# Designs tried in a protein design chat: VH-VL binders against Rho GTPase-activating protein 6 (ARHGAP6). Part 8

Target 1, 202 residues: Rho GTPase-activating protein 6 (ARHGAP6), of Homo sapiens (Human) (o43182r401to602)
Amino acid sequence: LSLNPIYRQVPRLVDSCCQHLEKHGLQTVGIFRVGSSKKRVRQLREEFDRGIDVSLEEEHSVHDVAALLKEFLRDMPDPLLTRELYTAFINTLLLEPEEQLGTLQLLIYLLPPCNCDTLHRLLQFLSIVARHADDNISKDGQEVTGNKMTSLNLATIFGPNLLHKQKSSDKEFSVQSSARAEESTAIIAVVQKMIENYEALF
Below, E stands for the ipSAE of ESMFold2; O stands for the ipSAE of OpenDDE; V2 stands for 0.75 times the mean of E and O plus 0.25 times the DockQ between their complexes.

## First folded at step 1 (VH-VL)

Design t4 (framework fv_guselkumab; at its last look DockQ between E and O 0.18; V2 from the best seeds 0.00; counts 0 for: pae O 9.1 > 2, placed apart)
Fold by ESMFold2-Fast, scan of step 1:
Structure t4 (fold): chain C 202 residues (1-202), chain A 123 residues (1-123), chain B 111 residues (1-111)
Amino acid sequence: as target 1 above (202 residues)
Amino acid sequence: EVQLVQSGAEVKKPGESLKISCKGSGYSFTNYWIGWVRQMPGKGLEWMGIIYPGDSYTRYSPSFQGQVTISADKSISTAYLQWSSLKASDTAMYYCARQDDYYGSGEYYFDYWGQGTLVTVSS
Amino acid sequence: QSVLTQPPSVSGAPGQRVTISCTGSSSNIGAGYDVHWYQQLPGTAPKLLIYGNSNRPSGVPDRFSGSKSGTSASLAITGLQSEDEADYYCQSYDSSLSAYVFGGGTKLTVL
């Protein structure tokens, strides 16, 4: 699956995963962090890639659907925020705080139409997940366990999948790990800011 | 350079409490998981549990749930493994090891390991 | 014993090739979970040798390689050297246990 700007549409896979996780995954501790079945995720990905009208149902594992969404974003030919705008996005952190959100809004507007729409859908979903991080009391008086995923936690997981200089073909793990850790700090900060302020950005 | 430095060897009696430590340096401590692995004398490796120091989220192996407590203090980049009441069967080498949260899949490997803390429990 | 099965020992002469197997089941390797390998020299902590089935960390010689097929994985060591004498452990994830699982370990002896 590739994003096609002609249609100005969110990919079916992205919207379907977000809908399923909003319905079934908001109270799942460890969402995006615990094991998924690579085999089941691969099967689901193949069905979406074939253009099958896939209905993600209650019996589909939250962890498999979460992994599917992450892998789709990671495997995009060009990252969702694009390599072209990589330096511009991270350089927003060098601006005065009052100018940062306005500049991010402009950069988002410069994205291809389908990337902009997809990012809007994703950030809306991630903000909902973050809102359910803490334990809460339901209307029935029952304690509802929070998912423990703050905007920082989600930015840590999604940031490197949305914004990176090059697809890694590097065979040296320790060099990759060191360089990635340094770069990921800036990337995580930008993505966290976008999650926390998504309403102001669109 | 990434390093995990563990506390020194312990000799304890059954029923005593114990808390051992693992201090990370050379990386962003809050962005990586710390796992604990037990190796009984002459035996293989057993995963005990894992913690994400940024929010103190923990997962335990079913075999160790309720037997130990894993915690972390991100202000000093240190993770802990704790027993309320030691048994002779807890005699083992205990390793801490780092796990990258880059993809968040839960299938990650342990890329850097501490030197180990030997715990001996005998009367 | 362990959830992942390894031979207890393997041996070879200097310069030769050895292969260490790691056999799982449908709830771990068979479910598509990656296999990672660790080397433990006598008296030392384990060290990451192979991650993600076949990738080598910086500093690991290309003599070490990993592969995965079906419910099993293999570690191959070519051009054996005396410093390769160690215990080797495979590791994966098991969905039925919701746990990271290790093989029982294989002691490699270089004759």
Scores: ipSAE 0.012, ipTM 0.551, lowest interface PAE 8.3, mean pLDDT 84
Fold by ESMFold2, look of step 2:
Structure t4 (fold): chain C 202 residues (1-202), chain A 123 residues (1-123), chain B 111 residues (1-111)
Amino acid sequence: as target 1 above (202 residues)
Amino acid sequence: EVQLVQSGAEVKKPGESLKISCKGSGYSFTNYWIGWVRQMPGKGLEWMGIIYPGDSYTRYSPSFQGQVTISADKSISTAYLQWSSLKASDTAMYYCARQDDYYGSGEYYFDYWGQGTLVTVSS
Amino acid sequence: QSVLTQPPSVSGAPGQRVTISCTGSSSNIGAGYDVHWYQQLPGTAPKLLIYGNSNRPSGVPDRFSGSKSGTSASLAITGLQSEDEADYYCQSYDSSLSAYVFGGGTKLTVL
């Protein structure tokens, strides 16, 4: 009962990373695109894999936390959007524009509950990051520098981590990637549409 | 085979504009960064900046911010380095180089390099 | 003056082992960022030699090796050959500059 998290099934790592970045990273220029410490990220991942006593605080670099989130999503045995629904997600772009959002909603509903909840949390977070992309003028008339991460930038980074085929080895993909520019474009467009329209999808 | 082919050598005068190119082939051009590196005569390598052609996201070294423009045209798999007004001190070899960062967990190294474009600026 | 410090030159006889150092600081190598190495043969573009501190890309002979400890890294070349005569550069990332940084380069002379 109390041990049955039926209404929200989001991995602790994902929720912790999103919370940390929402608190500390929204005005960080180039979040997700600036270098991280591979050593520190590995240590954080191992801590999360071991248990429940990991607390992400302000002393943790936003760039390390950003890398941790990306690596978790990449390393999932089945991608968040699932290999089974890969073609269905990609093909939504071939539909008439007025059908695309409705079809995405249906596909999201078909995801396993944990995947759906995790996607919801992630898209909510990415939408917030994108809203802070542009420079802005504060109520006091002073310029506030944006993070420079548009919905397109975020989809470019997260698309390949959320949706990919089973046929390619990740070792082959990391050093000798085939030129599948058309398919990468489709993946990025789907995820960009999800980020830009997340409230309509959930 | 991965290749980065740069435009030919340039001889220019101070104050002139210049745009040099770097064309990538044999890989998914939009999924890798293209960086620009300067090598002044008899000197070492200096990172100038980098672009992700897939979304045109661009970063500059503090030493080059505002002095050059980095851009890309993904429809022809080409990155560019541009000066609006050349100085004699811009005389150097300019390399483009590819950086692997597809999943964002990369080690941030330049795996393939162009042949270089020699730019000579003299009065 | 470069962010990463390398000796300006090193030399060795054929068959010998040479080592090229790359010294950084707490904002780059000391912060856990990897070190990469490039070989630049005379009149040519740089070529990736070592990545991720110690990994060799395909086609690089196994007599080239890299290591990292603390704020420093090292490139070792065993079985030195005349064609190894080149400039060698280390490269890392510096968090305080938010920039990729190269060492000043080391000219290797084969005697």
Scores: ipSAE 0.379, ipTM 0.746, lowest interface PAE 3.4, mean pLDDT 86
Fold by OpenDDE, look of step 2:
Structure t4 (fold): chain C 202 residues (1-202), chain A 123 residues (1-123), chain B 111 residues (1-111)
Amino acid sequence: as target 1 above (202 residues)
Amino acid sequence: EVQLVQSGAEVKKPGESLKISCKGSGYSFTNYWIGWVRQMPGKGLEWMGIIYPGDSYTRYSPSFQGQVTISADKSISTAYLQWSSLKASDTAMYYCARQDDYYGSGEYYFDYWGQGTLVTVSS
Amino acid sequence: QSVLTQPPSVSGAPGQRVTISCTGSSSNIGAGYDVHWYQQLPGTAPKLLIYGNSNRPSGVPDRFSGSKSGTSASLAITGLQSEDEADYYCQSYDSSLSAYVFGGGTKLTVL
């Protein structure tokens, strides 16, 4: 089942960032792994939060826009995949491989509509980025530089921001916690699977 | 376990060339940036540059641009730092370190370090 | 001449609380970049101590804490122990230099 684009409920920020990066960022080596201007990102965030009609153009750094997208997803009050469904998503890895996608699809449609639409847009975007990870030769014989961001790399970056279980009192995550290492691996695996199979999930 | 193992101490004369190595293990070498950090005797840490081993994309600190060459051989999970012509002022401890961020924050730090390679340049 | 300024030395007695400051500028800490901390024991390589202003990696005791405000960051060590004697470095990113930057380092002496 595909989402109706007319009624899609994707935050303007997410859509704008994805569009910008699809246009300008696909050949950027190490996109999402390169530092940005925190100040510029903050300014952009504030503009979007104020409802300003921000148009992300070529003059905007792809690194700033990439950071803006990551931070927005990270800063969501409830993660995009929701805390409520966290365990269910993680547990999909315990299923037989042939059952995993169907279950993921079910869980995705249990998401709030806005979350579902946003996830669809994001996974679509990340899939595109991943497809441009490797160097390639264009139809006209020109070398095209890959961005080196595989589905695994992207899942590693985005996974923890999309899917996490946080106690109400905890404001910060510890990436290098031994106690959460297994959890982190599972999160990355689930998100990687979703990136690689987004067309089948929606 | 993530480990970075660097080559042994070097004693050189001014004008000589040098290439030191940093071998990574216990993780996907091509998925993480490797940085080089200089520490002159009794001094602080100085970032020199980083390399993405996957395609050898490299960034240098302005202070070290053109002064050194950073490279990598992903087939053996090894990063390199080299000088074409050493100076006495290059005498220092050199560290390689893996770069990472936390939960895609975009704020990068060095989470694992090599043991360091001492380079001594004297006439 | 470090981009980030640290006191050259601090000292404390066992059990005491000590703080190490890291002062930046509008192009690094003041620009909103996070601060990370490293511990370097005598004769050893640096070790990540704090990342993202206040996060502790596995194995780092809760005696160590980090904070950031304005153009400055701070590392606090409570219950000071003899094994804490080391050099401590703050690290951030400077947008004007397009470079990762370290503080000058602080030598902590346990009396």
Scores: ipSAE 0.012, ipTM 0.550, lowest interface PAE 9.1, mean pLDDT 90
ESMFold2 (binder alone), look of step 2: mean pLDDT 92; pTM 0.945

Design t5 (framework fv_guselkumab)
Fold by ESMFold2-Fast, scan of step 1:
Structure t5 (fold): chain C 202 residues (1-202), chain A 122 residues (1-122), chain B 111 residues (1-111)
Amino acid sequence: as target 1 above (202 residues)
Amino acid sequence: EVQLVQSGAEVKKPGESLKISCKGSGYSFTSYWIGWVRQMPGKGLEWMGIIYPGDSDTRYSPSFQGQVTISADKSISTAYLQWSSLKASDTAMYYCARLEYSSEWYGEFDYWGQGTLVTVSS
Amino acid sequence: QSVLTQPPSVSGAPGQRVTISCTGSSSNIGAGYDVHWYQQLPGTAPKLLIYGNSNRPSGVPDRFSGSKSGTSASLAITGLQSEDEADYYCQSYDSSLSGYVFGGGTKLTVL
């Protein structure tokens, strides 16, 4: 793995995970859902946190790398979309449909530069994953199995970790079972719209 | 201690309406989905639907969409399963169960009510 | 038939090992969704036995264990006891149905 010059302010962990999963994980059924090794994920996280030059190779489990990315986003001190802009993002759903994307673009512009670049990189990756959800036919006529992860599936996994009013407790592994389920529907809808319309937002 | 207590057995005639209940206690009722599961006599378990009492978001199994109504009253920590017009084929044991997500995506039914037997006969 | 396939019955003698299979497809177990197992003693409500493929709730003996591979899952019961006689159900989530699915159930008879 090498630094990506386009995303100068993206954490190395995020870009490295996205590159690995784009190369090795796009045909993995249930990516982000299949079990990972907690021990290996913790070890990788510690190496990135200490500034070690980590090379994610083909031998690294797609499931471990997927878990690492999800855990990193979950554990950010302030969510990627920020607590400050939480109400503004949720309230875009109350606008007329023709105004929603323009407003989302403006809110993204208001994010700190590091958050904006990281979101750009993440949404690009998630859009690619979603495009590989369905089964497809290769150039030589063979059926290639899709990963089955639609934009809705990805928004369900990532949404609550990118946008929430308060940090999740150490005892809660699922946002859907928490007191935040009330707001999860709106968060999921906003993030799904971002994934589906990524090209219009950047 | 987490408990789900269901209403008592019912004997009904075809065409009658019915509403059975499931009262949660010992946990934050509005923070967990409640599911309904049917078990016909001598048969297996069938998921019917779930409701999140905090906002009444309700999801149904395709087989039960339009057949029953699931609702909840968060002020009394109670979920409901309702039929507008019962059929003999609705004769079954009905369980409510709390849905917990031990992993971040899809969960298990960790606590179950004792069941409500519904018998529909002429 | 059920979306998840279980053998309708299994039997063993006290002290023996039995295994109950749960076979799914690419839209459920094969998609990576967790498998959970429930025990239903005669005349009682189901009780959670195994969650998240292999985890035991407090109070469940380590004689009960779960595993998952590919599109299938298995429940293993070692050191069979007469009180293990019950119906056992696997459960997962199915993306094509957008809902929760149960196996058809397996009746365990302790001889």
Scores: ipSAE 0.005, ipTM 0.475, lowest interface PAE 10.5, mean pLDDT 83

Design t7 (framework fv_guselkumab; at its last look DockQ between E and O 0.57; V2 from the best seeds 0.00; counts 0 for: pae O 2.9 > 2)
Fold by ESMFold2-Fast, scan of step 1:
Structure t7 (fold): chain C 202 residues (1-202), chain A 122 residues (1-122), chain B 111 residues (1-111)
Amino acid sequence: as target 1 above (202 residues)
Amino acid sequence: EVQLVQSGAEVKKPGESLKISCKGSGYSFTNYWIGWVRQMPGKGLEWMGIIYPGDSYTRYSPSFQGQVTISADKSISTAYLQWSSLKASDTAMYYCARTPYDEYSSYWFDYWGQGTLVTVSS
Amino acid sequence: QSVLTQPPSVSGAPGQRVTISCTGSSSNIGAGYDVHWYQQLPGTAPKLLIYGNSNRPSGVPDRFSGSKSGTSASLAITGLQSEDEADYYCQSYDSSLSAYVFGGGTKLTVL
């Protein structure tokens, strides 16, 4: 529900994807790295875009839902971190370590309210995923496989999708994987720091 | 010019360890995935696994999980495939190949190394 | 042992058309994953021939074409030439295995 009727909430697609992946995807090895059905992802995206009351159930593929979330963030008209603040975000790496988190908090505060709330929801989710990267033993004594996605791995995937120069067409989509890899390591480092220090930033 | 150059042929005995290499040149090594593909004598191609050198993330085929280790050293633009204890059934040609891996599992191998022949016999 | 099924051999005369099939299932080609094709000349490494079902890399002649329908894909070679004699492999992704899979390969003989 909206707290203030004049402000947008976190996009339903973002919150729905995060909820589904938190429930069904935390032990999925290669989450966000393994591909999905392009056709199913596009169908789900269209249903959300039309305002259809979509419920993501357990039968929905973790990989399809993960791809849907990435595609939504990539395809935002202005990236979630905004082009306006791009240089400011990457320049936080030039500051002394003790000044970096305070500056990131200020930059996040300068984001439009919807972007700030959406980033908060996303970073909360990514922090949870990163906490489940390593193998462990459950309270019941069972061995639980970790998802193998560290904060660095997640920053490598999400960094370019949270900040990019321009939207790419479907026909050029396969070229984007190499272009994404060629993005500045600074973007990835900033996003990694935000994931690792999520609780200090909000 | 993009090129993947693999280490030379190896003749080993069962139980020995082995590490073969694949050196990339003519492109930014950390910006592409490297996959490994096995071809047993007279047989088809089998995908073994991939590595992204930029963050050392690896993913293996179920058939090869635990049998081999894939790694990379980005300072020398080289990927590796390693066995702790070779078996006669490891006798095969091993190819490395570059891939622009994307999120829809539509990756393809655009440049291939020349192959490393590994022969394991007593 | 191959997840994708190809005929083990196909043959044709120079100038003719041949088609190589790649049959999958609901967990791979039928799930909408793209099919890619590789050519392996005798004694050489595989070379990318077709990617994304029907796209040709630079340098691949338009005599080579790919298509996909349902759970299957097909590679068509028109105007056969002696230098086309090679092994051909299809490749896709299988969601049940969480793995990239190759077909068993098809040996093309130019008569």
Scores: ipSAE 0.017, ipTM 0.599, lowest interface PAE 5.9, mean pLDDT 84
Fold by OpenDDE, look of step 4:
Structure t7 (fold): chain C 202 residues (1-202), chain A 122 residues (1-122), chain B 111 residues (1-111)
Amino acid sequence: as target 1 above (202 residues)
Amino acid sequence: EVQLVQSGAEVKKPGESLKISCKGSGYSFTNYWIGWVRQMPGKGLEWMGIIYPGDSYTRYSPSFQGQVTISADKSISTAYLQWSSLKASDTAMYYCARTPYDEYSSYWFDYWGQGTLVTVSS
Amino acid sequence: QSVLTQPPSVSGAPGQRVTISCTGSSSNIGAGYDVHWYQQLPGTAPKLLIYGNSNRPSGVPDRFSGSKSGTSASLAITGLQSEDEADYYCQSYDSSLSAYVFGGGTKLTVL
């Protein structure tokens, strides 16, 4: 495995999922929005957890792999952006627009190295997915179907799993109050900004 | 308490347009999917489509793709189902239902609206 | 015909145990997708009865239970009561259709 020095501390599961989805999932309409087989995803998760050399191939469903990635991020004992830095990340939205990216960059550098590397890999991947959201014409004149997953959509999906204050045991994220809804909006906004500006943040 | 309140019964003629509504309350409307389910008279449940109000992402059943439009206004916690041109065969009870947003394999409908009866007759 | 197959009707006497089957295929239940169950009383909207194969929402009595095996799922009702007379629907997801799918429904009659 040609290890990119930038992603040397990225969990194998995350890297494998991103690679698979970059290869097979970029044109999948509604990627990350479509249900998967819990049984298959569980099996894959167990294999990774056991340290088995799992190779995600073309025969693996992009939806299963997508679910696997989401589950992994969700199930982290401490969210990827950490509970400690939660408030700081949210508060970046209160800053002037010209100050926000710089502050986000600083916060990212405060992350544990593994988290930082994982975040970088993830944001890179999500950025690629977002770039394929719209229908387009290839250089050879062929129509390419967009996946319809914008940075906003992706942030909506991943944001709450990356940045939250909930205990690890409470894995079902349910926003029942207006206050929590506002927090969710803020989380999504922050993560969206990171997806759109990942190159400037690292 | 979680509630979904649907608009009242509709009586229409073929060719007419229709938009029915489903208003959610008692929960964060933007964090749960809303599904629409059709039940023709004396028949079973049919999934039509689903929308995530937070970003208005919508999926349709292949059987209903292009036949109806599902939308949402998150500012008023309301989802919509609409037809551009009704048919007699559209006569049915239509339910909206909340779907927990965990984005994983087991989507289910945990709270249901009371239903909107749509009657299309010449 | 519905993607998920249910018996059109089942019946039982008060206090009895009844079972409602939901038969799928390799593209839905057999693919590992969860099965959910709904109860629809006459003239009312459906109500969630079982989610995630065997979980009961708050307010659902423990006499209702769900199970799943292979390509099929089952809803069991013990201690049948008159109030249980209703239509019951199973629901899952079908990967070949990329759609949420319901069973055809089962009418339960309490004798």
Scores: ipSAE 0.113, ipTM 0.713, lowest interface PAE 2.9, mean pLDDT 90
Fold by ESMFold2, look of step 4:
Structure t7 (fold): chain C 202 residues (1-202), chain A 122 residues (1-122), chain B 111 residues (1-111)
Amino acid sequence: as target 1 above (202 residues)
Amino acid sequence: EVQLVQSGAEVKKPGESLKISCKGSGYSFTNYWIGWVRQMPGKGLEWMGIIYPGDSYTRYSPSFQGQVTISADKSISTAYLQWSSLKASDTAMYYCARTPYDEYSSYWFDYWGQGTLVTVSS
Amino acid sequence: QSVLTQPPSVSGAPGQRVTISCTGSSSNIGAGYDVHWYQQLPGTAPKLLIYGNSNRPSGVPDRFSGSKSGTSASLAITGLQSEDEADYYCQSYDSSLSAYVFGGGTKLTVL
């Protein structure tokens, strides 16, 4: 008798958000970039944290659920890709292109099991979102609206949530530097490669 | 520290093209949205659209979709607003403004450029 | 008119309290989207005054305050000063329009 849907080590919040967005959000233009209610998102987060059996249904806004997923990933005490492996992930981009994917596979399997399973679930979801970016015509000839969120757009949103070196309680503006800009673009490039190659990584 | 510096005032004729600029400094340009806001003479503020320079993703107000192009060149920390063919009704003040990215996409404009006055007349 | 309705003008004497309303609907403020406020002094660019309904950015005096209830928001200015003479705009997101919207603006006159 299983009362917990997590057979893999994926937080219930992550799996629930991904399922809801797969059902209701794939045709939502600008998903992850449209406004949500901070109050409602925090209320949902508290319900998940209390262990309440939260069921995300159609009445829950896809934009609130999208924000909840982003907030959870950003708020993790250690980023999903871990501070320990931060430099290793970034330096993958310094390798010859043909070696980069294999090195990413290695780094992913060095993650703690919970992080690896969660990343797998998340990348599966993000790859699905990216595949629905363009407008399309279904087999029945009906118009299917694309969400306009490419793998680059998704990596731009999720990269900083998944891989960062320092958590700051002080949100001070920093002086712009070439080193800071290079780290941001590197993080995005790594996550983009993961989204685009999700099937080969697991 | 944070500054948005816009290109100078423009006097144009109907039918001419125009591209005005907004250069950001003192912050990570690619990590903040740049929005464009129109203010017709003696009128209020109108949201035109926004761009995220980090990936060039754009959104337009339905009122401006297809009438202007918003773009950015992140290598020089500059966003652009452009018209292919100006009309006299385009005479207005145009502001760029920065909005931080957040998980809730609340989009408030925390720093504004000085404005670019565009005058379109014969 | 504007999706967010503001009174066209409001006035007060120095030292008084003034409020400026921003009335929306169930597709914007009533849907839980935040309200932001901007001050535009004559001949200048707008300046952020309040974000996230009630938060003041650094450098904004605490005599400016914001609140939200139901489908409406309010900006309060206490201890009114002649330098507060300006146009004030509210802003929110509207899901029906898929757009960020400003109120029509309120001209504050200090008598």
Scores: ipSAE 0.460, ipTM 0.776, lowest interface PAE 2.7, mean pLDDT 87
ESMFold2, look of step 2: ipSAE 0.412; ipTM 0.715
ESMFold2 (binder alone), look of step 2: mean pLDDT 92; pTM 0.939
OpenDDE, look of step 2: ipSAE 0.075; ipTM 0.705
ESMFold2 (binder alone), look of step 4: mean pLDDT 92; pTM 0.943

Design t8 (framework fv_guselkumab)
Fold by ESMFold2-Fast, scan of step 1:
Structure t8 (fold): chain C 202 residues (1-202), chain A 120 residues (1-120), chain B 111 residues (1-111)
Amino acid sequence: as target 1 above (202 residues)
Amino acid sequence: EVQLVQSGAEVKKPGESLKISCKGSGYSFTDYWIGWVRQMPGKGLEWMGIIYPGDSDTRYSPSFQGQVTISADKSISTAYLQWSSLKASDTAMYYCARQFDDWGSYFDYWGQGTLVTVSS
Amino acid sequence: QSVLTQPPSVSGAPGQRVTISCTGSSSNIGAGYDVHWYQQLPGTAPKLLIYGNSNRPSGVPDRFSGSKSGTSASLAITGLQSEDEADYYCQSYDSSLSGWVFGGGTKLTVL
């Protein structure tokens, strides 16, 4: 991971992408889902990986920067929420509603410090994106276009990239495919709850 | 308003070349993928390939690799599907559709289709 | 055969519920890739009906819904109307082909 020199615990790529998207992407309809240049995303990823001091400017496509962030999280050697805590995270859904947030907070603080700080930064960003989902009216009476990305939409996109277990083998496919679908639903629900309740978790 | 407008119907003979077009408007053409989908008469939809007009990054279905060429001209917001030598089996409706490229990709806007008839 | 399997036809009476299945494998739906659905009215281009397993675009009524479980997905249409007569296609991504795949299509007849 290339750490952020200011915060030391958050990868520079994560913080840089979040900053760029907060400045330029909050009104972008379909952010994280619309077309990106795989070639440009790969070039940006390689620059960050080499420790180059990359400045994401206005000319960088919102969609390329969004794809860069998503792919970085997907490609982490251990998912951000970790394989070790996978079962504990999904099992929070089995608790009474009043106990779920307290347990999530404890699980978050059990994460390695780098993962905890990175998750904090990411959830802060995702909660801001979700708050800009709906169209609204400016003080001037003009319509401001929302990005249409609710907390559920963001959880659907980010959930599998933040929390997943080891893939099943081909020999066990029919037995495990139903379990994987159920787990995807649980993962999305957990991540959605974290986005919606970010302020209570940190 | 987002629109994809395709070129008109074509009637060709086997062995002839053909290039059909798909013009995008109402959005930033270079920020979205354009996919091509074939529908043979009375049959289902088949994905052929996609192109990202911003840098001409192109991917093909294994079934269509080497059979067709997909290209784009970003200066006129137009994508193309081309055959060097048509076969009777190429008779089909061809659709272009706007797509994003990630694990959740879908086609959100479709062109009206171009009917290509190849007969002797 | 298509990579994703759909029944070739389904039928229902006005007001009835119909369900259209889409069966994949470990390299597509079973690998966790999203399923999207398209409606093709006679003589027209396909139109996005459901994306990301269960989301509706603006203008699609809530009587259309999608779900996904294991290696399969389903499109449910409640309160069936005559204007729903169309072909319906599911679509996902297949990792072994490194590309997008469609189901064979289902012709819905409203009796």
Scores: ipSAE 0.006, ipTM 0.485, lowest interface PAE 9.7, mean pLDDT 83

